# Designs tried in a protein design chat: VH-VL binders against o27280. Part 338

Target 1, 266 residues: o27280
Amino acid sequence: MDSMNVPEVLEIKRIVEESESVKTFIFSWDFRREVRPGQFVMVWDFRDEKPMSVSLIDPVRSEIGISIRRVGEFTDRVHGLSEGDLLGIRGPYGRGFELMGRDILLVGGGIGMAPLAALADEATARGMRVDALVAARTADELLFLDRLEAAGVNISTCTDDGSCGFKGFAHERLLTLEENHDMAAVCGPEPMMFQVMRILDERDVPAQLSLERYMKCAVGICGQCCLDDTGFRVCAEGPVFWSQELSRVREFGRYRRDPAGRRVPW

## First folded at step 14 (VH-VL)

Design H76 (framework fv_bamlanivimab)
Fold by ESMFold2-Fast, scan of step 14:
Structure H76 (fold): chain C 266 residues (1-266), chain A 119 residues (1-119), chain B 107 residues (1-107)
Amino acid sequence: as target 1 above (266 residues)
Amino acid sequence: QVQLVQSGAEVKKPGSSVKVSCKASGGTFRSYAISWVRQAPGQGLEWMGRIIPRFGRANYAQKFQGRVTITADKSTSTAYMELSSLRSEDTAVYYCARDDQYEGHFDPWGQGTAVTVSS
Amino acid sequence: DIQMTQSPSSLSASVGDRVTITCRASQSISSWLSWYQQKPGKAPKLLIYAASSLQSGVPSRFSGSGSGTDFTLTITSLQPEDFATYYCQQSDDTPRTFGQGTKVEIK
């Protein structure tokens, strides 16, 4: 629809403070424009436009939520806004998560829990059993634990520094979980996602992984958003990919590209 | 999961201040708020203010602005409500309650702290 | 401030009766409404949130409905333990505000 390419100026209805560095901005939404967990929108502050994953989808209240981590000039400005202020929203864009089977494992690192929180709500409403492994560097960076608990999700946590739950990385914690699932969804830093994907592949659990690093190209030239081997455009063919689609991509989890397209290690 | 336990009853003189505590157990001060609600004898519920403990952000009802201070100590998982310049009409049971940021409902509630202001 | 008005202020009922309590907001609050039960000497207990969502552990005879400005709490078959005061509360804006309460008394 042409309306998907034009920003709609929306009022910030409510702001939820998730952590010292993360806020969820909630807007009224017309659900005649469908939005699914795993999709993203372009957020416009009337100076710059940045892609953000949808973290709350509530058709009963006609609301969506967008969770934003404070990491630079744009996000600092958005974090300075108050309820009643205006932002432009364009979208949604991208392929969302698919749900199948009776049980699902969610593995989220840091802000990667944002799209997985929306997925957890949908999976729970569908009657699926939901297990979540929530990982972060420190306890203060674990996100959405209260919301997941309220939804009836079975939660495991891990932190790099041991300040909450298992001390270690997500993949190390996953190795101690002897549960079989019909599917998994994973979102977080690429090195974490790569290690988790390998374990899930060994367990024959089909996994979907959300690759958000290329979403800056959502309105740009398609060649700039391609994965190394496959030619997938994250904004058009992602950001959600099945693990079998990523298993042959040489750069996934190993290196990234700078603005000039040069390989840079993580 | 979470339980809120409040400090004991207090009798105060007019013009003094009272500080009521609310300790969370069985859970943590994550991204939820703690609201303070009072109830005078035979009267309804009156919201005083709230704090998000991990950020120290507090909001107050205009009626109590300048007289109430709500604080939190993350290390002890304890929220505090201090009311100054006490008058006889401040005689009430004071409750703390977990305030869900997404839904805005209050659950669980503390058991309440009776504050009597008399001379 | 959003004003919440309950009706009636009190009612008398018998065990087995259907009880209906209404709550009106001075402006639209969408579904940002909760219902609480309070017994003498006790803290309030959450019954319903998001206008119609039943809190875990609350008997199914309690139900909530409504949106915008008009909301209803229904008890389909009143039990002896249901004689209490009921409050509505809006969470659309700060300050949070409560209705004045409805006392359900034994007939």
Scores: ipSAE 0.019, ipTM 0.602, lowest interface PAE 8.2, mean pLDDT 85

Design H77 (framework fv_bamlanivimab)
Fold by ESMFold2-Fast, scan of step 14:
Structure H77 (fold): chain C 266 residues (1-266), chain A 119 residues (1-119), chain B 107 residues (1-107)
Amino acid sequence: as target 1 above (266 residues)
Amino acid sequence: QVQLVQSGAEVKKPGSSVKVSCKASGGTFRSYAISWVRQAPGQGLEWMGRIIPRFGRANYAQKFQGRVTITADKSTSTAYMELSSLRSEDTAVYYCARDDQYEGHFDPWGQGTAVTVSS
Amino acid sequence: DIQMTQSPSSLSASVGDRVTITCRASQSISSYLSWYQQKPGKAPKLLIYAASSLQSGVPSRFSGSGSGTDFTLTITSLQPEDFATYYCQQADDTPRTFGQGTKVEIK
C-alpha cells in the first residue's frame, strides 16, 4: 500500500504533443503495481498535486502515459517540462472500465479521449470490435485519431464548428450511427455525457461514464464529493460509473455544487 | 494521407551552406515530427535531427551540432534542413521523413535531395 | 548514443528461401525498433515498426520479432522484389540510430 500513498519520483521518458493544448507524458512503470484503463494517478510537480487519467498502458514496454491539457498554472508548469525532467506520481486510483461483449462504442469529448484511448488499446488487443466517436470544438482539438486508427478502431468524428467530420455535438452525431453495441464507455464534459447517456439508455446499451470531478474524492481528499440522490454517504467509488447508477443522480449533467453546497448550473 | 516533396539537387562548394526543403501535403503538419536522414554514396542511413513543428522543438545528433539547423514554416507546411560549413564528406542524399511521436518510425519519406560538395 | 549492429552485413539467397536478419542494440530499447527496405536510388520503405507490427500494404511474408536488445526480421519465402538492403532503426532515445544495413543478394 505504501506505493499508493507516497509519490514515486519518475523521469519523463518521452513527451508526445497531441495538440496545441494537450501533451502526453510517458514514464517507465513497474507493473507489479497494476494499472487499468479508466484509473487515474496523482501528478506532483513538487508544488501542487492534481489527478490525471492514464491514457497509455503498456505492460510489454513497462510504460504508462498521462495526457494533460493546459488549463491553468499547474498544467502550464508541467507543459514547460522536458524529457529527462522529474515528476512525482502516486496511484493508480479509482475504478477502471469493465469490458463486456464483443462490439463496443467509445464516445469521447476533448481530453476525455485520454482514458478511452487506453481502453481502446485493451479492447482491440482482446479482439473486440471498437467504434469510437471522437468529439471536439474544432478539428485541432480532436485527440488520438492516429493512435486509434493504428489500433484498428472504426472512427467517427464531430466538431462543433464543422471543421472535421459531422458538424454538431456528440449526441447529434450518435443519432446517425449504428445501434448495435454490447456496451459503451463515455468520457468528456458532463453535459455531453448526459445527452449521450440518454440515447444509449433508450437503445438499451449499458454504458460506463467517467466523472473527472470525483477523482479527488476517490483518494479520500474531499469528503463532500458524494453522488446526489444515490444514498452514498462517503466519496463515490469513481471515477467510472454505470449509466444505471447515474440515471438516479439529478445533479449529473445539470448542476454541480460549490463549497457552500449551492447548485451551480453547467 | 501525408506526402513529402523535397527540393531539387544542389552542387555546393566547400565552406558554403545548403538549405533543403521538405513540403508536406495532406494530414496535420503541426501534429507530427519531421526527421532528416542522410546517406552518403554506398553508405548506410545516418539520422541528423528531428523537429516537432508545433513547438519548434528540435533535437540534433551530436556529430552535426553547431552545423545543422532544422526549422519549419507552418504557413507553407514546409520543413527545412540547413547544413553549414560544408565539407566533401557531406556529399549525400538527404531525406526528410514523417516521424511518429509514439513509435518513432519514419513513414512517409521524401524522395531525397542529392547534395554534392566539390571544389 | 545507442549503437545498432546488424548481422549479417550481406547474404546471398534464392527465390523461395527463408531469410533471417538480426539487429542488436547496445542497450535495451524495449520494442522501439523498425525495419526498412531500400532499393538502389530509392528512399527507404517502412516494413515493420514496434518490433513486430506489419506496416499496411507490406506482404505478410515479412515479420519481425524480439524485444530488449535482440531483434529479428524474417522473410518466409523470398520473392524477386525482395532483393534489397534492409535497415533496423531504434526510437527508444535520441539520437535515432540505424544499423549498418544488410544487403540481400541473388545467389
Scores: ipSAE 0.571, ipTM 0.804, lowest interface PAE 2.5, mean pLDDT 87

Design H78 (framework fv_bamlanivimab)
Fold by ESMFold2-Fast, scan of step 14:
Structure H78 (fold): chain C 266 residues (1-266), chain A 119 residues (1-119), chain B 107 residues (1-107)
Amino acid sequence: as target 1 above (266 residues)
Amino acid sequence: QVQLVQSGAEVKKPGSSVKVSCKASGGTFRSYAISWVRQAPGQGLEWMGRIIPRFNRANYAQKFQGRVTITADKSTSTAYMELSSLRSEDTAVYYCARDDQYEGHFDPWGQGTAVTVSS
Amino acid sequence: DIQMTQSPSSLSASVGDRVTITCRASQSISSYLSWYQQKPGKAPKLLIYAASSLQSGVPSRFSGSGSGTDFTLTITSLQPEDFATYYCQQSDDTPRTFGQGTKVEIK
C-alpha cells in the first residue's frame, strides 16, 4: 500500500451541507484502495493536513464522502471551497468497525455520527437491524437523520436543550431504551462515550468506540496518539477499540493530553 | 413532513420582473436545497437553478444567467426566485422543490405559481 | 449540459398492460437518475430515485433499472390512475436536466 502514503489530488465532485458547521465533501474514489467504516483519511488543503473520518462509502458509484466540522483555521479554509475545487487525499488509515450478530445499536454525538453513518449503510446492506441514538446540543446539530431514515434505520434523538426528541444527554436517553442488541458502536465526545460504555457494559452488550483524538500522524509513529497505561497508538491500533480494551485505560473519559503531553480535563 | 407553499399567480408586462416566493413549513428549512423548475404550457420541465439556504449565491442554468436571481431568507423559511426582462416565452408555471443534496431528486414540490406575460 | 432523451414520446396502453419507458443520457450519469409522474394541472410526483429506489408510498408495480447512460421505468400492471406524463431527470451534474416526457394515454 505504498501509494496510500502519497496524497492524490482529487476534485470535489459534490458538497452536502449537513448543518451550519458540518459539510460532507464527495470525491470519485478508486476502490482498489479499499475503505471500511471507521477508517480515516488525511485531507490536505496544500498548506495543512488533518485526519477526517470517512462518512460515505459507495463502491457502486466509486465515491467516498468525508464530513468536516468547522472548528478552526484549516476547516474554515476547506469549508470555503466549492464543487470543482481540489483537495489532497491520502489513505485510508486505521482499523475499522467489525460487525457481528443480527442487531446493532449506534450511539453518535455530533460529528461522531459521520463514521457511524457509513457503518449504518454497511450494516443495513448486510441485513442487520439497526437502531441509532443520535445526540447533539440542539436540533440544528443532529446529523445524517435523512440518510439513516432512507437506509431503514430506527432512529431515536436527544438534544441537550430539548429542541428535538428526548431532552438530555445520550446516556440518559439510553437508560430509557430497553431493547437488546448483539453489539453497539459509539462515536462522539469522549465523556459521552465513557457514560454510554458503562451502561452497555452493565447490559452485557459488546461495544466498539471510535477515538478521534491526537491523530497528527497516520504513519504509525506518533507519541500523541498513545493512551495512558496501555501504549496503544490511536492511528495505528485504532481509532476503533472494543470497550473491554478501553476499560484498562485510566485516561479514557477522564482527561486528555495537549501537544506537550500535559493532562487536560474534559 | 415538509410542505412548500408558493405565492399566487402573477400577470406581468413584457420587460418587467416577477418575484415568486416559496415558504417551507413542517421541517427545518436550512437542512436542504431548493430548486426552481418551470413548465411552459404543454411543454416539459426546465430547471432554472438551486440554492442551499446558507448561501446567498445560487447555481443557475446558463439559459437564465443574468436574468434569474434565487435567494433565501432563513428567518422566514422562504426561498425566492426573481426573473427579470420578462418576455412572452417566460409564460409558465414556476415550481419550487426540495432538492436532496445527496441524490438530487425533488420532493416535495410546491403547488406551482402561474406567471403570465402579456400586454 | 447532459441531454436526457426519453422513448417513446407517447404511448397508448390498456389497464393491466406492462408499460416500459426508456431514458438515455448523453454521457454517463452513474445511477443519478429519478423518475416523476405528472398529472394535468398538478406538480410532478417523485416515483423513483437513484435509478432503482422506490419512493415511500409509491406502489410496487413501479420499478426502475439501469446505470450509466441507459435507464428504464417499468409499470408491471397499469392502473387507471397511472395515465399521466412521466419524466426522467439526471442529478449527476449541474445543470439538472429532464427528459422531454412520455405521455401514457388510454388505448
Scores: ipSAE 0.620, ipTM 0.825, lowest interface PAE 2.3, mean pLDDT 87

Design H8 (framework fv_bamlanivimab)
Fold by ESMFold2-Fast, scan of step 14:
Order: structure tokens, then C-alpha cells, then sequence
Structure H8 (fold): chain C 266 residues (1-266), chain A 119 residues (1-119), chain B 107 residues (1-107)
């Protein structure tokens, strides 16, 4: 049991430019601290600390990758770093995905493909058949297509603007795909995940969904982790949840919380 | 799917500069790195540097630092390699190649540009 | 810089032969190693990446193995089109470096 609460200062070994807004930072990692797809780490730039999903897990090479989307001050600073620069990393934290059966459907939106790319690598290494539905606003924002193709994944794409693959949203594309999967894993914007979950539930496909807003709860920061009006809390067990757990939550896919804790529609 | 096409052969005098182009077609030029590799007659392969066109940032092998400049024009999907202060030892075939950002292998390659430095 | 050394520098073989070429790195490069084939007057062609991953469209008679510092390229049944020079290349660190090449000649 090594202490996961002490940040280790690691050198950035490689930076992969995934898109105009996403980079993957690759670090050497000591796999005496196991990392599973769906888990996250806390990334520390020596000023602020933020949770980031692990997008690459390679115990043969002793490497992990962390994919970061540029959305604000912290991520802007991290995106300005170069190979050889240092970041603090602690973890991993949270529940990872569980694999079951012989085939799996991955449904990812934008940066939500990051934890799913790591899961795809594990599933294919185990001999599972993997189908992936990769969704984004535009073709340039579709992530990890080359990695998925190299892993032998059967890929479907959709973009809001029609610049690649199906023109429309992930749930609309999903309706045109085959129904037979032993399980699914879903990660992306909460409204997308809600619509996808409903379709998978109708098909009787068990699904796991990864919720970004519960990453802090997994490390004991629980300020906004109450999921419904009955006072039910799932924060300590996040970020990955089974669809049956989320189907009981009235807020999922319909409302978020603002900084004052008020319900705001998506 | 991606194809790289280079500019034609050049004959240059010692002390001059040469600028070789590499035009990409197919795929998204902004999403991959371009490496430059040269090969002198009867010799092996020597890496010169690479550029990630999205950011316009390049890095170079120490041996060429100060003499080589690698640039990219995103509007024409073209990468350039300019080598200055040419010497007879710079006589070589110069290749561009798509550089895989995760694995670092090169595929596809341009057809090569022969540069001859003679007085 | 990571130095890559190939062995042998040249070899003579006949069609149908099993050919092995080795590549040694001056320090551990994990599995960040690629193999290329080059024919006279042509650009190199990727055969293997990640030490053992066969590039799409490359015949299955080509295979790669190894990790750390020692790597091998194997051609199980040499064909006429396989007479060429072969190069290994590391991508673990910058600068990228190549082996000196192994020329496979007809016996």
C-alpha cells in the first residue's frame, strides 16, 4: 500500500498533440502502484491541482498517459509545458471500469474518449471484440482514432457538423448500430451519456458511465456530490457507475449545480 | 492514405542555402508531426529534426542546430526544410516522413530530394 | 544520444532462407523500435513498429522481437523482393537514431 496522497514529481517524457484543445502527457510510471482504465490522478503544476483521467496505461513500457483539454487557467499553463518539464502526480484514485463478457461497446464524446482509449487497449489485449462510437463537434475534435484503429477496434464516428462520419449526436448514431454487446462503457457530456444510457437500457446492455464531477469525491472532496432529492450520495465510489445506479438519479442528464449549489438545466 | 510529395533535385554551390518542400495530401496535416531524415551517398539514415504543424514548433538534432530551419504552412499542407551554409558533406537525399506521435515511427515517407553541393 | 548498432553489416542469402538481423541500443529503449526496408533509389518502407507490430500491408514472413537493448528482425522465407538494406530506428528519445544498416544480398 504506497501512499497515493503524496505527489511524486515526474518528468514529462513525451507530449502528444491530440487536437487543437487536447494534449496527452506521457510519464514513466512505477506499476507497483497499479492503474486501471477509468481511474484518475491529481495533476499538480506547483500552484494548483486538478483531477485528470488516465488515457494510456502501458505496464510493459512502464508508462502512463494523461490527456488534458484546454479549458481554463490551470490547463492553459499545463499546455504551455514542454518535454522535460516537471509535474506533480498523485494517485491513482477512483473506481475503474470492470470488463465482462466477450464484446464491449465504447461510446465517447470529446475528452470522454480519454479513459475509454485506455479501456480499449485493455479490452483488446484480453481478446475482447471492441466497437467504439466516437463523437465530437467537428472532425478535428475526434480523439484517439489512430490508437483505436491500431488496437483493432471497429470504429464508428459522428460529428455535430457532419465533417466526419454520421451527421448528428452520439445517441442518434447509436440507434443505427447493432444491438448485441455484453456490456458498454460511456464517457462524455452528461446529456449525451443520459441519452445513450436510455438506449442501452432498452437493449438490456449493462453499461458503466464515467462522471467527471465525481472525481474530486473519490479523493474525499464531496461538496457537490449529492445526486438526487432523496439525499442519496454515490460520490465516494466514483467516477465510474453502473447504469442501474444512475437511472435512479433524477438530476443525471437533466440538471447540473452552479457554484451556489442551485440546479441549472444542461 | 496520407501521401507526401517532395520538391525536385537541387544543385547548389558551397556556402549557399537549399529549401526543400514536402506537400501532404490525404488526412489532416495539422494532426501529425513531420520529420526530416537525410542519407549521404552510400551511407545510412540521419535524423535532422521534426515539426508539429499545429503549433509551428520544431526541434532539431544538435549537429544541425543553427544551420537547419524546419517550418510548415498549414494553408498549403506543406512542410519545409532549409539548410544553410552548405558544404560538400551535405550532398545527400533528403526525406520527409510522417512521424507517429505515440510510437515515433515514420510512415509514409516522401520520395526524397537529391541535393548536390559542388563548386 | 542513443547509439544503434546492427549486426551483421551485410549477409548473403538464397530465396527460401531464414534471415535474422539484430539491433542493439546503447541504453534501454523499452519497445520503442522500428524496422525499415530500403531498396536502391527508393525511400525507406516501414515494416515493424513497437518492436513487434507488423505494419499493415507487410507480408507475415516479417516479424520483430525484443525489448530493452536487444532486438531482432526475422524473415522466415526470403523472397526475391526482400533483397534490400534494413534499418532499425529508436524513438524512445530525441534525437531519433538509426542503425547503420544491414544489406541482404543474393548468394
Amino acid sequence: as target 1 above (266 residues)
Amino acid sequence: QVQLVQSGAEVKKPGSSVKVSCKASGGTFRKYAISWVRQAPGQGLEWMGRIIPRFGRANYAQKFQGRVTITADKSTSTAYMELSSLRSEDTAVYYCARDDQYEGHFDPWGQGTAVTVSS
Amino acid sequence: DIQMTQSPSSLSASVGDRVTITCRASQSISSYLSWYQQKPGKAPKLLIYAASSLQSGVPSRFSGSGSGTDFTLTITSLQPEDFATYYCQQSDDTPRTFGQGTKVEIK
Scores: ipSAE 0.600, ipTM 0.818, lowest interface PAE 2.2, mean pLDDT 87

Design H9 (framework fv_bamlanivimab)
Fold by ESMFold2-Fast, scan of step 14:
Structure H9 (fold): chain C 266 residues (1-266), chain A 119 residues (1-119), chain B 107 residues (1-107)
Amino acid sequence: as target 1 above (266 residues)
Amino acid sequence: QVQLVQSGAEVKKPGSSVKVSCKASGGTFRRYAISWVRQAPGQGLEWMGRIIPRFGRANYAQKFQGRVTITADKSTSTAYMELSSLRSEDTAVYYCARDDQYEGHFDPWGQGTAVTVSS
Amino acid sequence: DIQMTQSPSSLSASVGDRVTITCRASQSISSYLSWYQQKPGKAPKLLIYAASSLQSGVPSRFSGSGSGTDFTLTITSLQPEDFATYYCQQSDDTPRTFGQGTKVEIK
């Protein structure tokens, strides 16, 4: 069997505490299995398995990092682990971000900064100019600012409560920025991503957006994945999509699904 | 940028304990680890331990055999290093430093606290 | 514990000289190595991290290289303010450990 479909038991080499609710777990990784920013892995604690975005990719040190936000029983158990403990990892899965041009804008909200932090490292290593708009509800929820600064990224921050940087939402701050970029990458809550996509489309900036809720489709957990009746298949293409593709999707930024599969507004 | 300010010099008798403070100002105290490093007169640098202030999780160098306790008070952005059962060889300058969780390098450093153990 | 050994323990140099200091780890530490400068009565100052990354504000005459077990700090065109003690430090494992130091003295 393909090594991507069998969990490999790996030792937690280092744990970085990013915020009160987010930790990055760092593992030695064999880079004969390619990993690109925007891809995810399945993390197994020997009881449950959940998809997590890869937030650090370091082929020189042969390491990957996986950032996990504490949101439920599984993630609470994983947050209780220590360096030297074991986790099962399989993957990577999904399509990663594609880089083009000389200048990139990153727009991230909350844990959505995790895949964008890995992308920032790759873009700067390629000699691209990187601007990042990092948004969160409060200053304590802003993630990866020190990694971005160390990578030479130009950072703008937004918090809903005004505790750091611009007081307001990511799309409100973006409206005040006049510089054009060759591309953008966006990851965060769907309502934020929808507003940001609209502005980037208006400015003719091609954008890629990462949709967390479609990660399970890439590993075949559900029978068939389709974003709408036009036949757009998420299982083969997600979780990263170009804005031109998402503009056709009626659900994006407007609806989610409950356990019964019914549409529920955001 | 973050600055670390330590408590003042101490003169202690053998067998007593000392508690050195390290107050962070201007930034990201809760998002970094704080390491304690000492330097005896004319000697090199010796790592004692570190704490991640948000969780109160501390790791120690084994050579201190339970004599060192590192704590943090989140409300005052202050880390503490308490060293008990003091001996003359504990005479040193004690530094706190912000410990980068990814790279493990130390920057910034506190100004140092001279602790002299004498009868 | 990972033992860090510096060479030489001391050296004499003149302004304008090229100075090389080496650091050897007792086991592989990948690139988890930092270099510090310490002047008398002062706290150490970070120069280099990740074996070769220059800390912001540090003059470009300082550079680091190496990986695994062997590392080098180089100072090109030594300046008067560079006479100090230099320490390497590994962060691959706990406890963090330092080299014994290299004192750079005026000739």
Scores: ipSAE 0.566, ipTM 0.803, lowest interface PAE 2.4, mean pLDDT 87

Design P1 (framework fv_azirkitug)
Fold by ESMFold2-Fast, scan of step 14:
Structure P1 (fold): chain C 266 residues (1-266), chain A 121 residues (1-121), chain B 107 residues (1-107)
Amino acid sequence: as target 1 above (266 residues)
Amino acid sequence: EVQLVESGGGLVQPGGSLKLSCAASGFTFRTYDMYWVRQASGKGLEWVARIRTKANSYATYYADAVKGRFTISRDDSKNMVYLQMNSLKTEDTAVYYCVRPSYYEGYFDVWGQGTLVTVSS
Amino acid sequence: ETVVTQSPATLSLSPGERATLSCRASQSVGSYLHWFQQKPGQAPRLLIHDASNRATRVPARFSGSGSGTDFTLTISSLEPEDFATYFCQQWESFPLTFGQGTKLEIK
């Protein structure tokens, strides 16, 4: 049994309020345990354990960050913590993004920008040119714009209500962006990711998509870790997938699971 | 464009008071801790004060030289940070800079143009 | 308090030469040491953060090195616009402290 399957109790060094509903928690990290953008950790508050994407990877400062959206009892408790408080961290888990080429596109929706922000940092550190399309329902839900700007990322925004940037959906905005990218990485609501994937496929841009709903499957927490009856199993391979793999899965972007595990339309 | 614009400096007699203001624009002000740093003529730079965000209960910190005399505050609705300076001494004469740290703290990233405070009889 | 000391106080060089500026901390600051450039009448400009990381739009001729207590800022080939005052600053402990500056001047 290796150390990534045992929670390490870490002190919260800094808390940054990204938005009204999202906070980033920063911890010291020993980088002898490699962490890659697109991977997640299990966060333990000594009552419940939940998967959270790693949103900051900073080997210069020996720190990682975890961005958490307030959506329920566990996240409400974690949001109530202060600097100096302790959390259990186990991991990292899952497959990270792979960087290739020189020019990359990031397309993020809401909290999906969290793993993409970590990827942006790595890409810019490698000297790659990064274009980011940051999408949200409203301006208040756009995340990491100042952080991306400071990193030298070329930013495009869109909001459903038009409160910031392009008025409309991410895939509509993407149609107006340049097509010369060596790869793309996409994370956000599945309907958004499906539409974006279709456009990137037509442009012959290889894309990696992060399916956050399958993070629990990657550590074996639930028994429903198959994307489809075709035998594509997520538990060992997710949460990051290449677009050509997801094109074969009928479930992706078309239906989700209810609490009983039944397929329901989006 | 990211900008910090200081105002409120001027000439004041020892024992007097001044309130400095810093207007922030071009970024999400409420997510950043804010700092004041000063520089006296012929001297190096000196950290003066720090104010944290709402997530950290607007905690404030001061250099020993100004503790008890200076008060840092912020108004997130107006994108403003302030430095109330009381019981001013000739040693407080300096250019005062409003400074934004890097996104997750750790180094000073954006500096205002500075405002001169002269304490002299 | 962590005291940060720069040397030399003044460095006189010609364009095209290599400049080496030193910064020493009274106790270990890890890699939490930053370098700023300041021209007369202007605010300081960040050059290098965390010992060796070049800030946005800073030319490649600027480089930083060191860890612990001893740090160096190197300018590989001086350009006319590089003649300015340079400050180092530690962020390991509060109060945050700056060096007294090194003035880089022509000849």
Scores: ipSAE 0.706, ipTM 0.854, lowest interface PAE 1.5, mean pLDDT 89

Design P10 (framework fv_azirkitug)
Fold by ESMFold2-Fast, scan of step 14:
Structure P10 (fold): chain C 266 residues (1-266), chain A 121 residues (1-121), chain B 107 residues (1-107)
Amino acid sequence: as target 1 above (266 residues)
Amino acid sequence: EVQLVESGGGLVQPGGSLKLSCAASGFTFRTYDMYWVRQASGKGLEWVARIRTKANNYATYYADAVKGRFTISRDDSKNMVYLQMNSLKTEDTAVYYCVRPSYYEGYFDVWGQGTLVTVSS
Amino acid sequence: ETVVTQSPATLSLSPGERATLSCRASQSVGSYLHWFQQKPGQAPRLLIHDASNRATRVPARFSGSGSGTDFTLTISSLEPEDFATYFCQQWESYPLTFGQGTKLEIK
């Protein structure tokens, strides 16, 4: 049986505005259906269905949270909802992050901090030391700083415009951080993740990266289920990958594919 | 550093009015519901009022003991929470705490130092 | 309203001893039960949230357990600074309610 393929209609229990463009929607969840950081769900507004990373996993409160950035018609409609309104949730899907060692570095850009915030909760619950490098274009787009601080996470920020923390990109800030970590987890724009991965590889820090653009492949409804030079199916193995697997993928960080499968530069 | 600083407490006669203020700093104030909790001398804690965020239309909630007499409000531009207390009774005598809940709410995370309100003739 | 009741009202122990404090709810509160420590002249300090989760920077000697209606706060080996009043509080339903407190005092 495939109970994960049946959408469950859930009531929005709470809505939190993370920023002007991001809201977190919280639902009661039956944890007989386990959810791990790095996994995603399909969110159905009774018209369209979109994949969203799980940003809060709280088995103690029997709650999950989904953080959604307003980027188009579907997300505009969802942002217009109120507490008490209903959404369909199907899943979870995909491979979650794996934790190892005593300390972890999280590197997140924009909405990429959503799955990393859930991972931070799990890492701190396991007694790991968590350092987070939170990157965005401007200070107003930095996500989860108060949540991470309350969890005891050590936070570094960087913004492209210098409005908060280091002025520059995540990888430039990372070059100024000399502390060693047993592992890292990275999520954000693909060009950022590629640059960060290269630095972590040179430092021999094992890293996991989340390829959000392939989330639909994990459900088996995407035509782009294979990475071009690895030979494995993203729908079976993703969206989270170890850096050593991605280092052999020519297109990672360099180009994407259009609907016809043609290469398009980032 | 996350801080909540209450002010406006003092001695007031029964039937009088008093307005408490709470100055918040060190966090994104606009994203948190805010609460007032009081404690009478040598007694337990009692929830008084709650105000929600703009996303929930600044909805307000009160304990039965104060409903109709107290009004909670906020000014997000100043990072302030207020408690307007009218028709004060001797049983309102307590230390009043401004309280921030946990992120996503569910437990009280950060407390101010409290401000003493004494209602006496 | 959901009433939470603490026992004992006063617990007299010596440093190094184990303290066990109880809290009972009149109705099930799931795991939405929290513990606070309060010293004279100070605001309450969160110790344990959601029955068993230790708050940030709270020493490992503090632990919580229980679910539904019966909850326990345990201090494995008392330090001098632990002698204070402890409150439990439910967040299952409004109005939010607190226990009457357990005063932990030096024997």
Scores: ipSAE 0.704, ipTM 0.841, lowest interface PAE 1.3, mean pLDDT 89

